# VH-VL binders against q0aze0, part 421

Target 1, 268 residues: q0aze0
Amino acid sequence: MKIILVNNRFKENTEKKAQEIAGQLSALNVEVIIDNGLDEPYAGTVDFIMVLGGDGTMLRAARRYGQRAIPVLGVNMGTVGFLSNIEINELAEYLPLILREEYSLEARMMLEVAVFQQQSLLTRVFCLNELLLRSNSPRMLSFALEISGQKLEPYRGDGLIVSTTTGSTAYSLSAGGPIADPQLDAFIVTPVASHIINKRPLVVSPEREISLHLLEEREAIIGIDGQIKMDFGAENRVLIKRAPHPLLMVNLKAKPFFTSIDRSLQRQ

## First folded at step 19 (VH-VL)

Design LL20 (framework fv_oberotatug)
Fold by ESMFold2-Fast, scan of step 19:
Structure LL20 (fold): chain C 268 residues (1-268), chain A 125 residues (1-125), chain B 107 residues (1-107)
Amino acid sequence: as target 1 above (268 residues)
Amino acid sequence: EVQLVESGGGLVKPGGSLRLSCAASGFTFSNYAMHWVRQAPGKGLEWVGVIKSKTDGGYTDYAAPVQGRFTISRDDSKNTLYLQMNSLKTEDTAVYYCAKDRIYYSKAFYGMDVWGQGTLVTVSS
Amino acid sequence: DVQMTQSPSSLSASVGDRVTITCRASQGIKSWLAWYQQRPGKAPNLLIYAASHLQSGVPSRFSGSGSGTDFTLTISTLQPEDFATYYCQQDNYRPLTFGQGTKVEIK
């Protein structure tokens, strides 16, 4: 068995804990690759990915490895979040099940985002939560939203979020989007500070293709999962569709989404 | 510079055929939808049809008066758009313009920002 | 098909005048309307796209407004080169359709 341990290089307790866990796994004849984010993604074949950290570390793991159809387990290091399944102090209890492949998998859709500049592909990335288009100045954006060749009324405002259902509890929620069951495959399209008072979030089929471009020259940013940032201008275009493969999340412990959401909302 | 140049117009008898060409330069031709628009003498503009980029499926669409008689095609290796006109009628007499859509890689339309000079087609006995 | 009707069909104006041309769609087209200028013997030029957005290189005296079914093109201070025919065109529905044109001629 070969396992990638993904950790957060910016948390001081995480590097030592990753080495500790790698030693424990090595003693059980498991080959371990540590990905602390400083190097390129591991290119070889692996059987399992263990993410040590919070939701941010899971988002990075999903972008790097999510399209490879490898089981990914989120192990919480003390930060409350939606993407971890077990706590670090529970790992020893669940490790035998991991090694015997005695767990269920939950498929989570991902976005495929292609950003173009002057008709050339600038970048193609996959993400688990969302793409954000936002103004990078006090000036409102004017932009076109196209869904499977259908043009909506031009948007005027600070921006737009195109989210997965997993991302419904992330930035989209903060912008007024709905909470969605992550078992559903759908895009959630949530406007950011639209000047039209009654603009509503849209929930659309994951088979739809979404595209965005600016209708006038403005200073704007594209953000992906809150971690990747790119300048976006009138000469740019972004195309969004469902990624070819979902992220396969390991389910070792019952963590019902609606119970978790209910408790989170009560703690406002 | 970005430009389109039409050729192939002329006099043809009713029932005849004619092929128009539109040579494109100064932009990545293969990434844009291309339109044909015509204008009868002393009349207004009339949309003839469109061909989408290959990346957007290469679909063609036509106005009802020309459906089944006209065919739009493109040769991306030559940066050239074509309009094959068959079973021509006197009502097809017009200046024919080729035009580029504003946005690349789109399944929708966003206005026609570059136009050729036009080529006259006269259908008369 | 969406019918586009312009008003007036023609008008006479002098250099320096403010000129207003209207365009009505037979059904709602959101803001997906373009305006074109065609000078005598020349090909059309795109002036305005998405109802109100000025095409690069077009003088600021041209402006567009409207949404849904009613649209307006305004030339704030008419210049000699502005004597031309103006066309609206919707691109929200197939087939794409043009208005009949508005000829702006010398008074």
Scores: ipSAE 0.777, ipTM 0.902, lowest interface PAE 0.9, mean pLDDT 91

Design LL21 (framework fv_oberotatug)
Fold by ESMFold2-Fast, scan of step 19:
Formats: sequence, structure tokens, C-alpha cells
Structure LL21 (fold): chain C 268 residues (1-268), chain A 125 residues (1-125), chain B 107 residues (1-107)
Amino acid sequence: as target 1 above (268 residues)
Amino acid sequence: EVQLVESGGGLVKPGGSLRLSCAASGFTFSSYGMSWVRQAPGKGLEWVGAIRSEAYGGTTDYAAPVQGRFTISRDDSKNTLYLQMNSLKTEDTAVYYCAKDRIYYSKAFYGMDVWGQGTLVTVSS
Amino acid sequence: DVQMTQSPSSLSASVGDRVTITCRASQGIKSWLAWYQQRPGKAPNLLIYAASHLQSGVPSRFSGSGSGTDFTLTISTLQPEDFATYYCQQDNYRPLTFGQGTKVEIK
């Protein structure tokens, strides 16, 4: 069995714990690869991915490995979040179940985001939460939203979020989007400070293709999962569709989504 | 220099056929949707039809007067757009323009920013 | 099909005049309207897209406004090169449709 341990190098307690866990797994004849985010993603075959950290570390793991159809377990290191399943102090209890492959999987849709400059592909990335288009200056944006070849009325405002249902509790929520059950597959399209009073979030089929481009030159950025940022101008275009594979999240412990929502609203 | 050049126009009898070509240069032709627009002598502009980029399978749309008689195609390796016109009628007499859409990789249309010089098609006995 | 009707069909103007041309759609097209200029013997030239956005290289004396069914093209200070025919065109629905044109003549 080969396992990738994903951690954040800049959190010293997480790095130390990753080394301890790697030692324990090696003693059980499990090969361990440590991914601290600094190098290219591990290119070989693996059987399991263990993410040590908060939601941010899980988002990075999903972008790097989410399309490989490998089970991914979120192990919380003290940050309250939605994407972890167990706490670090529970790992020893659940490790035998992991090694026997005695767990259930929850499929979470991902976005495939292709960003073009002129007519050339600038980048193609997968993400678990969302793509954000936003103004990078005091001036509002004017942009076109196209859904499967249908043009909506041009948007005027600070930007737009295209989110998965998993991402419904991230930036989309802050912008006034709905809280969605992550077991549903859908795109959630949430305006950011629209100047048109009746612009509402849209919930659309994940089979649709969504595209965005600016109707006039402005300083804007594209953000992906709050971690990747790129300049976006009138010569740019972004295409969004459902990724070919969902992220396969490991369920070892009952952590109902609605209980997590209730906790977060009370603690926020 | 971004340029479109039409060719293939001429005189043809009613019921005849013509194939128009539009040679593109100065931009990535394969990425853009393309339209044919015609203008009868002394009259206004009339959209004939369009073809999407290869990313969307080169799918086509036509105006009702030409549906079933005209076929739009493209050869991205040659940067060339075509209009095959069959069963021509006197009402098809016009200058035919090819035009490039403003936006690449789209199923929708966003205005035509580059036009050719036009090629005259005369359908007369 | 969406029918586009321009008003007036022709007008006479002098250099320096403010010229206004209107375009009405038979059904709502949101803001998806373009304006083109065609000088005698030449191909059309894109002036305005998405109702109000000026095409690169087009002089700022040209402006567009409107949404839904009613649209306006304005030339704030007519120049000699502006004597031409102007067309509106909707791209919200297929087939794409043009107005009949408005000829701006010297008088």
C-alpha cells in the first residue's frame, strides 16, 4: 500500500506529525510519500491520500490529486472546517480501518477551469470550491456570462463566483449564495456586488458549460479556491465545466453536513 | 494584419451552384466563429449563416431563406471558410461578405469585428 | 425571427451636427445589439457591441445606449467621414438579424 501525506510545510506541528505518521505507517509496510506543496505532485500510483491540516490543505490536495480517483481523507489539525472527517488524535483508532479499506466514499464534484489569453490556453486547473472573477480596482466590471450558448444580460458589478456545491459554504456564501447539500451536483453562480438589484444567484445543471469574458478593458483577477490568482483582462476568456472525475472523500466517522453548518454559524 | 478575403463570386443561372471561399490571415482562424452576410444591390445587410469553432464541432446555423440550399464549412488547416450555394434563385443576388466574430471559443455571437471586402454573386438568366 | 426596425430610414445633416439613430427590436434582446457603419462601396465596420461598448479604434463621438427593445446610436459631432449608412444588429437570438439601415446624407 502506498499513501501520500499532504501537509503544509509552513506549519511546523503539521510537518512533525507527518513524519511521525510516516514512521508508523512504514512500520506496517506502508510506503509513504510526503507532499508539503513545494514540489510537483507525485507522479506515481498511490492507494490513498491523507491530508493533514485545514480546508486550505484539502483544497490543494484536491487540485493536485482529485482527478485520479484515489480516496482522500481529511485529518483536522485544529482548524474548524468542512472538509476534514476525523481529528488527528483519532487517527490511531481509525488506521486499521484505513488499511483494510473499510470505509465509505463520498463523491464531490469538481470544476474544470480553462483560462485563455487571446486564443491560447494559459492554464487548465481543477478545483473543489470555486472560481472567482473580481475587479482589482475601484471601477466596476462589465462582463458577459454565457451558459451553454445562452447569453444572459451583461453583468455590471465587482464580479462573479462559479461554485461547486462543496464551495457553497466558502466565497459563494460570503457573496450571498445559497448553502447547498454537497451531495448534489450543480453549479452555483453568485454575483459579487452587482449594480443590478434583481441579479440573483443561479443554480444550474453541472452538464452546462459556463464562460466569462470582459466586455471592456478593466483590471480584474481570477481566483481559484482562494489560493491561485491570475490577472484577467478583455483579451482573456474562461471556460468552466464539470471535471471528468469527482473527488472521492473518505468517510470513517459520521460528520453530517448540516451539523457542521450549525456549528459554524454559532461559532462565527 | 488581420484580414479576410472572399473569392468565387460570379454570374450563374437560376438553379445553378457556386462555392465561395474566404481566406483568413493575421489571427488564429480555428478559434473563432465565422459568419456569411449578404447585401442585395441597393438593399440592407442580411445574415446568411454561421459556423462555430472546431472546439464546438464546427456546428452551423442558417437563416430560413437559405436553409437546405446553402452549406457553410471550414478548413482550419488552410484558414479558409466556405459557402456552398445550391439551387440558386434570383433573390440570392448579392454581395457576400465573410465576417469574424469578436469572441473566440463561444457557442454564442458577440458582434462581427472583421469583414472581408465582399464578392458579388449574380443569379440571372 | 426578431425584426429590427430603424428610424429614420434616412436623414440629412451637416458637419458638426448631433445625429441620433434609433433601433427597435420586435422582442426583448437584452443588451445584445451591435451597430455597424458602411461607407459607400465599402464593407461594414463594427462601431458598438453589447449596446453601449465602443469597439477599439472607433472615435469617442460614437456612443450607444438602450436595452431590451429600444436602442440608440448617437454621433455627438458629425465629421465628413461619418456620411454613411448605419445598421443595428441583434445577436441574442438565431438567426442574427439586421435593421434596414439609416442613411446619413449631406445637406
Scores: ipSAE 0.802, ipTM 0.915, lowest interface PAE 0.8, mean pLDDT 91

Design LL22 (framework fv_oberotatug)
Fold by ESMFold2-Fast, scan of step 19:
Structure LL22 (fold): chain C 268 residues (1-268), chain A 125 residues (1-125), chain B 107 residues (1-107)
Amino acid sequence: as target 1 above (268 residues)
Amino acid sequence: EVQLVESGGGLVKPGGSLRLSCAASGFTFSSYGMSWVRQAPGKGLEWVGAIKSYTDGGTTDYAAPVQGRFTISRDDSKNTLYLQMNSLKTEDTAVYYCAKDRIYYSKAFYGMDVWGQGTLVTVSS
Amino acid sequence: DVQMTQSPSSLSASVGDRVTITCRASQGIKSWLAWYQQRPGKAPNLLIYAASHLQSGVPSRFSGSGSGTDFTLTISTLQPEDFATYYCQQDNYRPLTFGQGTKVEIK
């Protein structure tokens, strides 16, 4: 058994805890690779991925390893979030189940995002939550949204979010998008501060392909899961589709999504 | 410099066949959808049909008057667009233009920003 | 098929005039309309795309407006090189369709 431990290098306690867990796993004849974000993703074959941290660390792990169809467990280090399954102080009691593969898996869809510059591929990334197109100046954007070859009315506003159902509680929620059951596969397309009256979020089939390009020269950015940022101009184009593999999330403990949402909504 | 150059026009009898070529240069031909547009003498513009890039499925579309008689194809290795015209009618007499779609890698159309000079096809006895 | 009707079919104008050409679609095409200029003996040239967006290299005296079924092309201060035929074209539906053209002639 080989396990990747993913942690946030900028959180002091996670490095020490990762080393402690690596020692425990080594004592049980498990090979451990630590990914703290400093190096390239581990290129070899692994059996399990353990993410030590909050939702941000899980998003990074999903981007790096989510397409490998390997079980991924979120272990919360104290920050409230939606993507962890157990708390760090519960890990010792669940570790035997992990090693015996006595857990269920929950599939979460991911986006495949391809960004082009004058017909050349700049980058292809996978993400768990969303792609954000946003103006990087006080000026409003004018852009085209195409869904499976069908053109919508041009969008005018600050931007647009294309989200997975997992991402429905992230940036899309803040922009007025619906809360979606993450068991569903769908794209959620949420406008950001539209100038056009009655622009509504769209919920579309995950089999559709979505593309965006600017209709005029403006300073804009593309954001992916709130972690990757790229300049976006009139010569750029972005293509979005369902990623080939979902993220396989480990379920060791019942953590009802709707209970978590209800608590979050009541806090305001 | 971005340009399109048509060739292959000429005089042909009703019922005959003719193949037009459009040579592209100065842009990545394979990334763009291409259209054929015709204009009868003294008349307006009429869209004939289009072909999308292979990235977008390589699909072809035709206007009703030419469906089943005309075939649009492309050879990306030669940067060349073709229009094969069969069973030609007097009504097909026109200058034929090839035109590049404004946007790359799209299944939709966003305006035609580069046009060839046109090649005249005359269908007459 | 979507039918595109331009008005007027022709007009006479002098250099310095403001010229307005209208285009009507037989059904809603959102903002997916382009305007082309064709000078005698030449290929068409793209002026405006997506109803109101100016193609790079086209003078700012050209502007477009409208959405749905009614569209307008405006030339704010006509220049000698602007005497040409103008076509609207919808690209919201297949097949793509053009208006019949508006010829702008010298007075």
Scores: ipSAE 0.803, ipTM 0.912, lowest interface PAE 0.8, mean pLDDT 91

Design LL23 (framework fv_oberotatug)
Fold by ESMFold2-Fast, scan of step 19:
Order: C-alpha cells, then structure tokens, then sequence
Structure LL23 (fold): chain C 268 residues (1-268), chain A 125 residues (1-125), chain B 107 residues (1-107)
C-alpha cells in the first residue's frame, strides 16, 4: 500500500504532523510519499491520497492527482471547510477503515481548462472549483462566450466565472451565483460586475464545451481555483469542458451538504 | 505572411464540373474554419459554404443554391481547401474567394479576416 | 435564412464628409455582425467584427454600432481610399448572409 500525504508548505506545524503520521503508517508497512507542494507531483502509482489541511490544500491535491481515479481524503487541521471529511484528532479512529478500504466514495466533477496563445497550447489544467476571467485594470472587458458552438450576446464587465457544482460555494457564490448540490454535474456561469443590466448566472449541461476570448485588447487574467494566475489577452483563448475523471472523495463520516452550507454561511 | 491563393477557375459548359483549390500559408491552417464566398459579375457577395477544422469533425455547411451540387473538403497536411463543383449552372458564374475565420478552435464564426484574391468561374455555352 | 438589407444602395460624398451606412437583419442576430470593404477589383477586407470592434490595422475613422436587428457603419472623415463597396454580414445563424452592398463614390 502506498499513500501520498499532501500538506501545506506554508504551515510548519502541518509538516511536523505529516512526519508523525508518515511514521505511524510506515510502522504499519505502508509506503508514504510526502507532497508539500514544492516538488512536481509524484509520478508513481499510489493507492490513496490523504490531504492534511484546509480547502486550499484539497484544491491543490485535486489539481495534481484528481484525474488518476485514486481515493482522496480531506483531513481538517484547523477551521472546517467544505472539502474535508474528518478532523486530524479523529484520524487514529478511522485509520483501520482506511487501510482495509472500508469507506464510500463520492464523485465530484472537475473542469478541464486548456489555455491557448495563437493556437499554441500554453497549459492544460484540471480544477475542482472554477476558472475566473477578470480585468486586471479599471477598464471593463468585452468578451465572447461560446457554449457548444452557440454564441451568446457579448459580455461586458469585470469578468466571468465558470464553476463546477463543488465551486458553487466559492468565488461563484461571492459573485451572486446559485448554491448547487455538488452531487449534480453542471457548469455554473456567473458574470462578475456585468455592465449589462440583468446579466444572470447560467446553469449549463456538463456535456457542453465552453469557450472564452476577448473581443478587444485589454489587460486581463485568468485564475484557477484561486491559486493559479495567468495573463490573458486578445490573442488568448480558453476551452473548458468536463474533465475525463471526477475527483473521488472519501467519506468515512457523514457530512451532509445542508450542514456544511449552514456552517459556512454563518462564518461568512 | 498570412495568405490564401485560389486556383482552378476557368470556362466550363453548363452541366460540367470544376475543382477549385485554395492554398494557405503563414498560419496554422488546421485550426481554423474556412469559407468559400462567391461574387457574380457586378453583384454582391454570397456565402457558398464552410468547413470546420478536423478537430470538430470537418463538418460542412452549404447555402441552399449549391446544396447537393458542391462539396467542400480540406487537406490539412497540404494546407489546402477545396471546392468540388458539379452540375454547374450559368448562375454559378462568379469570382470564388476562399476566406479564413478570425478565431481558432471554434464551432462558431467570428468574421473572415483573411481572403484570397479570387478565381473566376465562367459557366457558359 | 436571415435577410440583410443595407441602406442606401449607393451614395456620393466628398473627402472629409461623415458617411453612415445602415444594415437591418430580418431577425435578431445579437451583436454578431461584421462589416467588409471591397475596393474595385479587389478581395473584401474585414473592417468591423461583433458589431463595434475594429479589426487590427483598420483606421480609427471607421466605427460600428448597433445590436439585434439595426446596425450602422460610420466613416467619420471620408478619404480617397475609402471609395469602395461596403457589406454587412451576419454570423449568428447558418447560412452566413451578406447585405446587398452599399457603393460609396467620391464626388
């Protein structure tokens, strides 16, 4: 059995706990790979991924490993978020279940984002929450949104969010998007400070392809899961579709969506 | 230098056939939808049809007057667009232009930013 | 098919004049309209796309406006090289359709 322990490189206490957990797993004849975000993703075969941290650490793990169809468990080490399942002080209780593979899995859709510059692929990335297109200056953007070959009226404003249902409670929520049950597969398209009155969020089939490009030269950026940032200009194009594999999230403990929503909204 | 060069035009009798070619250079031909547009002497522009990139299955669209008689195809390895014209009629007499769409990797059209010089097709007895 | 109707069919103007050409679609096409210039004996040249966006390299005296069914192309200060026929073209629906053209003759 090989397990990847993903931890937050910016938290020294997390590194100490990762080492302690790795020692415990090694004593049980489990091979452990520690991923603190500084190196490239582990390229070998693994059986399980344990994420030690908050939602941000989970988003990084999902981008690095989410397409490999490997069980991923979120272990909270502080303030509870949406993507963790158990607390760190509960790990010892649940570890035997993990090692015997006695847990259920919940599939969460991911986005596949391809960013081009003049037909050349700059990057292809997978993400769990969203892609954000936004202006990087006081000037509003003018851009085209294409859904499966159908052109909508051009968008004018500060930007646009293309979100998964998991991402409905992240940036899309802040921009006025709906809260969606993450068991549903759908794209949520939410405008950011639209200049056009009555521009509404759209809920779109996950089988559709979404494309974005600027209609005029502006300083813009694209953001992925709030963690990756890239410049975006009129020579760039983004193609978005449902990723080939969902993230397989481990459920060891009941965490109803309604309870997570109530908790998070009270903290906002 | 981005350019399109048409060839294959000429004089043909009604009921005859012609194949037009459009050689592309200076851009990634395979990434773009390509159109044929014609213009009868002293008349306006008329869209003939278009073909999407092979990435989107190389699907074709035609205007009603040419449907069933004309076939658009492409050979991305040769950077060449083709228009096969069958059962030609006198009303098919026109200068035929090939044109490139502005946006790459799209299923939609966003304006034709590069045009060839045109090739004359005359259908006369 | 979406029918595109331009007005006027022809006009004569002097260098320095403001010229306005209108284009009307038979049904709503959002802002998906392009304007082309065709000089005598030459291929068309794209001036405006998405109703109001100026193509790279096109002089700023050209501008476009409108959405839905009614569109305009304006040349703010006509120059000798602007002698040409101008076409609107919708790309919201297949088949793509052009207006009949507006011939601009310099007096």
Amino acid sequence: as target 1 above (268 residues)
Amino acid sequence: EVQLVESGGGLVKPGGSLRLSCAASGFTFSSYAMSWVRQAPGKGLEWVGAIKSETYGGTTDYAAPVQGRFTISRDDSKNTLYLQMNSLKTEDTAVYYCAKDRIYYSKAFYGMDVWGQGTLVTVSS
Amino acid sequence: DVQMTQSPSSLSASVGDRVTITCRASQGIKSWLAWYQQRPGKAPNLLIYAASHLQSGVPSRFSGSGSGTDFTLTISTLQPEDFATYYCQQDNYRPLTFGQGTKVEIK
Scores: ipSAE 0.795, ipTM 0.908, lowest interface PAE 0.8, mean pLDDT 90

Design LL24 (framework fv_oberotatug)
Fold by ESMFold2-Fast, scan of step 19:
Structure LL24 (fold): chain C 268 residues (1-268), chain A 125 residues (1-125), chain B 107 residues (1-107)
Amino acid sequence: as target 1 above (268 residues)
Amino acid sequence: EVQLVESGGGLVKPGGSLRLSCAASGFTFSSYGMHWVRQAPGKGLEWVGRIKSKTDGGTTDYAAPVQGRFTISRDDSKNTLYLQMNSLKTEDTAVYYCAKDRIYYSKAFYGMDVWGQGTLVTVSS
Amino acid sequence: DVQMTQSPSSLSASVGDRVTITCRASQGIKSWLAWYQQRPGKAPNLLIYAASHLQSGVPSRFSGSGSGTDFTLTISTLQPEDFATYYCQQDNYRPLTFGQGTKVEIK
């Protein structure tokens, strides 16, 4: 059994805790690889991925390993989030179940994002939450949105979000998008500060292909899961489709989505 | 320099056939949809049809007057677009232009930014 | 098919004049309209795409406006090289359709 431990090097005590867990797993004859985000993703075969941290760490793990069809468990280290399943102080209780593969999996759709510079592929990335196109200056953008070969009226405003259902509670929510049940597969297309009256979020079949390009030269960026940023100009084009494989999230204990929403909206 | 050069035009009798070629240079031909547009002497522009890039399915669309008689094809290895014209009518007399989609890797249309000089097809007895 | 109608069919103007050409679609085409210039004996040249966006290399005296069914091409200060025929073209529906053309002639 080989397990990747994904942690965030910038979080307090996280590396010490990762080493502690690695020692624990080694004592049980489990090979452990630690991924703190500094190096390229581990290229070898693994059986399980354990993510130590909050939602941000889970998003990085999904981008690095989500297309490999490997079970991924989110272990919360402090903050409330949507993507963790157990708390760190519960790990010892659940570890025997992990090692015996006695858990269920929930499939979460991912986006495949291909960014072109002129006619050349600049990068291809996968993400769990969303792609954000936004202006990087006080000037609004003018851009074209194409869905499976159909052109919508040009968008004018600060930008656009193309989100998974998992991402419905992230930036899309902040921009006025709907809360979506993550068991549904769909793209959610949410405008950011649109100048066009009655531009509404769209819920679109995950079988469709979405394309974006600027209609005029502007300073813009694209953001992926809030973690990757790239310059985006009139010579760029982005193509978005459903990724070939969903992220396989481990369920060791019940964490109903709507209960998690209630907890996130609770204020003190 | 981005350039399109048409060839193959000429005089043909009604009911005959003719094949036009359009040689592309200066851009990545395989990444773009390509169009044929015609113009009868002293008249306006008329769209003939389009072929998508292979990445977008390589499918073809035609205007009603030429549907079933004309066939658009491409050879990306030769950077060449073709128009096979069969069952030609006097009404098909026109200068035929090839033109490139403005945007690469698109199933939709966003204008035609590069045009060839045109090749004259005359259908007359 | 979407019918594109231009007005006027021809006009006479002098260098330095402001020229306005209109184009009307028989049904709504959003902002998906292009304007082309064709000089005598030459191939068409793209001026404007998506109703109001200037093609790279086209002089700023050209501008486009409109959406839905009514569109306008404006040449703010006519130059000698602008005596040509201008065509609108919708790309919202198949088949692509052109207006009949507007010939801009020297006065």
Scores: ipSAE 0.776, ipTM 0.903, lowest interface PAE 1.1, mean pLDDT 91

Design LL25 (framework fv_oberotatug)
Fold by ESMFold2-Fast, scan of step 19:
Structure LL25 (fold): chain C 268 residues (1-268), chain A 125 residues (1-125), chain B 107 residues (1-107)
Amino acid sequence: as target 1 above (268 residues)
Amino acid sequence: EVQLVESGGGLVKPGGSLRLSCAASGFTFSSYGMHWVRQAPGKGLEWVGRIKSETYGGTTDYAAPVQGRFTISRDDSKNTLYLQMNSLKTEDTAVYYCAKDRIYYSKAFYGMDVWGQGTLVTVSS
Amino acid sequence: DVQMTQSPSSLSASVGDRVTITCRASQGIKSWLAWYQQRPGKAPNLLIYAASHLQSGVPSRFSGSGSGTDFTLTISTLQPEDFATYYCQQDNYRPLTFGQGTKVEIK
């Protein structure tokens, strides 16, 4: 059995805990690869991915490994979030189930985001939550949204979010988007501070291709899962599709989504 | 320099055939959809059809007056667009322009930013 | 098919004049309208796309406005090189359709 441990190198205790867990797994004849974000993603075949941290660490793991159809377990190490399944103090209890592959999997759709500069592919990334297009200046953007070859009325405002259903509780929620059952596959398209037109969030088929480009030169930024940031100008273009593989999230104990959102709505 | 140059126009009798070419240079031809637009003498512009980039399968669309008679094709290795015109009618007499989509890798259309100088097709007995 | 009607079909103007050309679509096309200039004996040149956006390299005296069915092209201070025929073109529906043209000629 080969397991990748994904941790956040910028949280001091997480690195030490990852080493401790790696030692425990090695004693059980499990090969362990530690991914603390410094190196390229591990290129070899693995059986399981264990994410030690909060939602941010899970988002990074999903971008690096989510397309490999490998079970991914979120282990919470303090800050409560939506993407972890067990707490770190429960790991010892559940480890035998992990090693015997006695768990269920929940599939979560991902986005495939291709960013072009002129006609050349600048980058292709897979993400779990969303792509954000936003203005990086006081001036609002003017941009075109195309859905499977159909042009909507041009958007004018601070930006746009294209989200998975898992991402419905992240930036899309802050921008006024709907809360979506993450077991549904759909794109959620949420405008950011549209000042001119009363634009509503759209829920569209995951089989559609979404395209974005600026209609005039502005200082704009593309953000992916709140972690990748790049400049976006009128010469750039984004193509968004449903990723070929969903993220396979390990379910070792019940974590009801609707109970989690009720708690979040009370806090907000 | 971004440029389109049409060729192949000439005089042809009704019922005849003619093949037009459009040579592209100065841009990545394969990334853009391409159009044919015609203009009869002293008249306005009329869209003939479009071929999408190979990213979208090189699929074609035609205006009703030419559907079934005209075929648009492309050879990305030669940076060349073609219009095969069959069963020509006198009302097909026009200057034929090729034109480039403004946006690359798009199923939709956002204006035609580069045009060739045109080639005259005269269909007359 | 969407019919595009321009008004006027022709006009006479002097250098320095403000020129306004209108275009009406037979059905709603959102803001998906382009304006082209065609000088005598030349190919069309794109001036405006998406109703109000100026093509790179086009002088700022040209501007576009409108949405839905009614659109306007304005030349704020006519120059000698602006004597030409102007066409609107919708790209919201297939087939793409052009207006009949507006000829701007010397007064």
Scores: ipSAE 0.800, ipTM 0.914, lowest interface PAE 0.9, mean pLDDT 91

Design LL3 (framework fv_oberotatug)
Fold by ESMFold2-Fast, scan of step 19:
Parts: structure tokens; sequence; C-alpha cells
Structure LL3 (fold): chain C 268 residues (1-268), chain A 125 residues (1-125), chain B 107 residues (1-107)
């Protein structure tokens, strides 16, 4: 068995705990690769990915490894989140089940985002929550949205979010998008402060392709999972489709989605 | 320098055939949809048809007056667009322009930002 | 097919004048309309796309407005190089269709 431990080097306790867990796994004849986010993703084959941290660390792990169809377990390190399944103090209890592959998997769709500049591919990124297009100045953006080659009325406003159902409770929610069951596969397209009255969030088949580009030069950025930020101008184009593989999330412990939402909403 | 140069126009008899070429330079030709637009002497612009990039399916669409008679094709290795014109009629007499989509890698269309100088096709006895 | 009707067919103006040209679509095309300028003996040049957006290099005296079925091209202060024929063109539906043109002539 080969396991990748994903952690954030700069978060308290995560680096120390990653080393501790790596030692424990090595003693059980498990090969461990530590990914603290500073180097390129591990290129070899692995059997399991264990993410130590909060939701942000899980988003990075999903971006780096989510397309490999490998089980990914979120282990919470003190920060309450939605993408972790067990707490760090529960790991010892569940480790035998992990090693015997005695767990269920939940598939979560991901986005494939291709960003172009002057016809050249700048980057291709996979993400679990969303792509955000937004203005980086006091000026509103004017931009085109295509869904499978169909042009909608141009958008005028501060931006747009293209989200997975997992991302429905992230930035899309803050922008007025619906809460979606993450067991559903769909794109959620949520406008950010649209100048055009009655622009509504759209729920779109995951089989469709979504394209965005600016209709005039503005200072804009695209954000991916709140972690990657890139300048976006009129020479840029972004193409979004469902990623080839879903993220395979490990369930060792029941974590009902709707109960988690109710708990979070009641705190406000 | 981004440019399009048409060639192949000339005099042809009704019922005849003619092939027009459009040589592209200064941009990544393979990434864009390409159009043919014509203009009869002293008349307005009329869209003839389009061919999409291969990444967008390489599909073609035509205006009704030319459907079944004209064929648009492209050779991305040569950066060249073609219009094969068959069963020509006197009403096909026009200057034929090739034009580039403004946006790359799109199944839709956003205006034609680069045009060739045009090539005259005259269909008469 | 979507029919595009321009008004007027021609107009006479002097340098410095404000010129307005209208275009009407036979059915809703959202904001997916372009305006082209064609000087005598030359190929068309794209002025405006998506109803109201200036193509790079086009002077700010040109502006476009409208959505749905009714569109307007405005030249705020006519210059000598602006005497030309102007065409609207919709790209919301295939086949793409042009208006019949508006010739702007010296008064």
Amino acid sequence: as target 1 above (268 residues)
Amino acid sequence: EVQLVESGGGLVKPGGSLRLSCAASGFTFSSYGMHWVRQAPGKGLEWVGVIKSKTDGGTTDYAAPVQGRFTISRDDSKNTLYLQMNSLKTEDTAVYYCAKDRIYYSKAFYGMDVWGQGTLVTVSS
Amino acid sequence: DVQMTQSPSSLSASVGDRVTITCRASQGIKSWLAWYQQRPGKAPNLLIYAASHLQSGVPSRFSGSGSGTDFTLTISTLQPEDFATYYCQQDNYRPLTFGQGTKVEIK
C-alpha cells in the first residue's frame, strides 16, 4: 500500500502530525509520500490519499490528485469543515478499516477548466468547488456566456461563478445561488451583482460545455476554488466542462449533508 | 500582421464551377471559424456560409440560396479556406470576401473582425 | 430566417453632425448584433459587436445601443472618413443575416 499524506506546511500541527502519521504507517509497512503543497504533485501510482487539514487542504488535494480515481479521505485538524469525514483524534480508530479497504466511496463531480490566451492554452486545472470570474476594479464587466454553443444575453455586472454541486455551499451560496445536494451532478451558474435585472442562477446539465470571455477590456481575475488567482482580460477565454473523473471521497463515518447545512445555517 | 487574401475569381458561364481560395496569415488559423460573405454589384452584404474549427466540430452551415451548390472547406496545414461553387447562376455574380470569426474555439459567432480584399466572380455567357 | 431592416436607406449629413442609423430584427436576437462600415471599393470593417462594444481601434465617436429587436448606431460628430455605407448583422441565429445598408452621403 502506498499513501499520499497531503498537508499544509504552514498550518499549526499539520506538518508535525503528518510526520507522526507517516512514521506510524511506515511501521505498518505502508509507503508514505508527503505532499505539503510546495512541490509538483507526486507522479507515481498510489492506493490512497489522506488529507490532513481543513477544507482548503482538501480543495488543493482534489486539484492535484482528484482525477486519478484514488480514494481520498479528509481528516479534520481542528478547523470545522464540510469536506472532512473524520477528526484527527479518530484516525487511530479508523486506520485498520482504511488498510483493509473497509469503507464506502462517494463520487463528487469536478470541473475541468482550460484557460487560453491568444489561442494558446495557458493552463488546464481541475477543481472541486468553482471557477469565479470577477471584476478587479470599480468598473462592471461585460462578458459572454456560452452553454454548449448557445449564447445567452450578455452579462453585465461584477462577475459570474460556475460551480459544482459540492461548491453550491461555497462562494455560489454567498452570491445567491441555490444549495444543491452534492450527490447530484450539475453546473450551477450564479451571477455576481448583475447589472441586468432578473439574471437568475442557472442549473445546467453536467454534459454541457460552458465558455466565458470578456466583451471589452477590463481589469478582471479568475479564481479557482479560492486558491488560484489569474488575471483575465479580453484576450483570454475560459472553457469549462465536467472533469473526466469525479473525486472519490472516503466515507468511514456518517456525515449527513442536510444535517451539516442546518447546523451551519443556525449559527448565523 | 493579420491578413486574409482571396483568389480564384473570374468569369464563368451559368452552370459552371469555380473554386475560391483564401490564404490566412498572422494568426492561428486552425483556432477560428471562417466565413464567406458576398456582395453583388451595387448591392448589400450577404452571408454565404461558415466552417467551424475542428475543435468545435469542423461543421459547416450555408445560406439557403447556396445550399447544395456551394461547399466550404479548410486546410489548416496550409492556412487556407476554400469555397467550391457548383451550378453557378447569374445571381451568384458578386465580390466574395472571406472573413474571420472574432473569437477562437467557439461554436457561436461574435462578429467578423478581419476581412480579405475580396475576389470578383462574374457569372455570364 | 431573421430579417434585418435598416432605416434610413440613405442620409445626407455634414462634417460635425450627429448621425443615427437604426436596425430592426424580425425576431428577438438578444444583444447579438454587429455593425460594419464599408467605404467605397473597400472591404467591410467591424465597428461594433454585441450591440454596444467597440472593436479595438474604432474611434469613440461611434456607439451602439439596443437589444432584442431594435438597435441604433450613432456617430456623435461626423468626420470626413465616415462617409460610407453601414450594415447591421445579427449572429444569434443561423443563417447570419445583414441589413440592406445605410449610405451616409455628403450634404
Scores: ipSAE 0.768, ipTM 0.901, lowest interface PAE 1.0, mean pLDDT 91

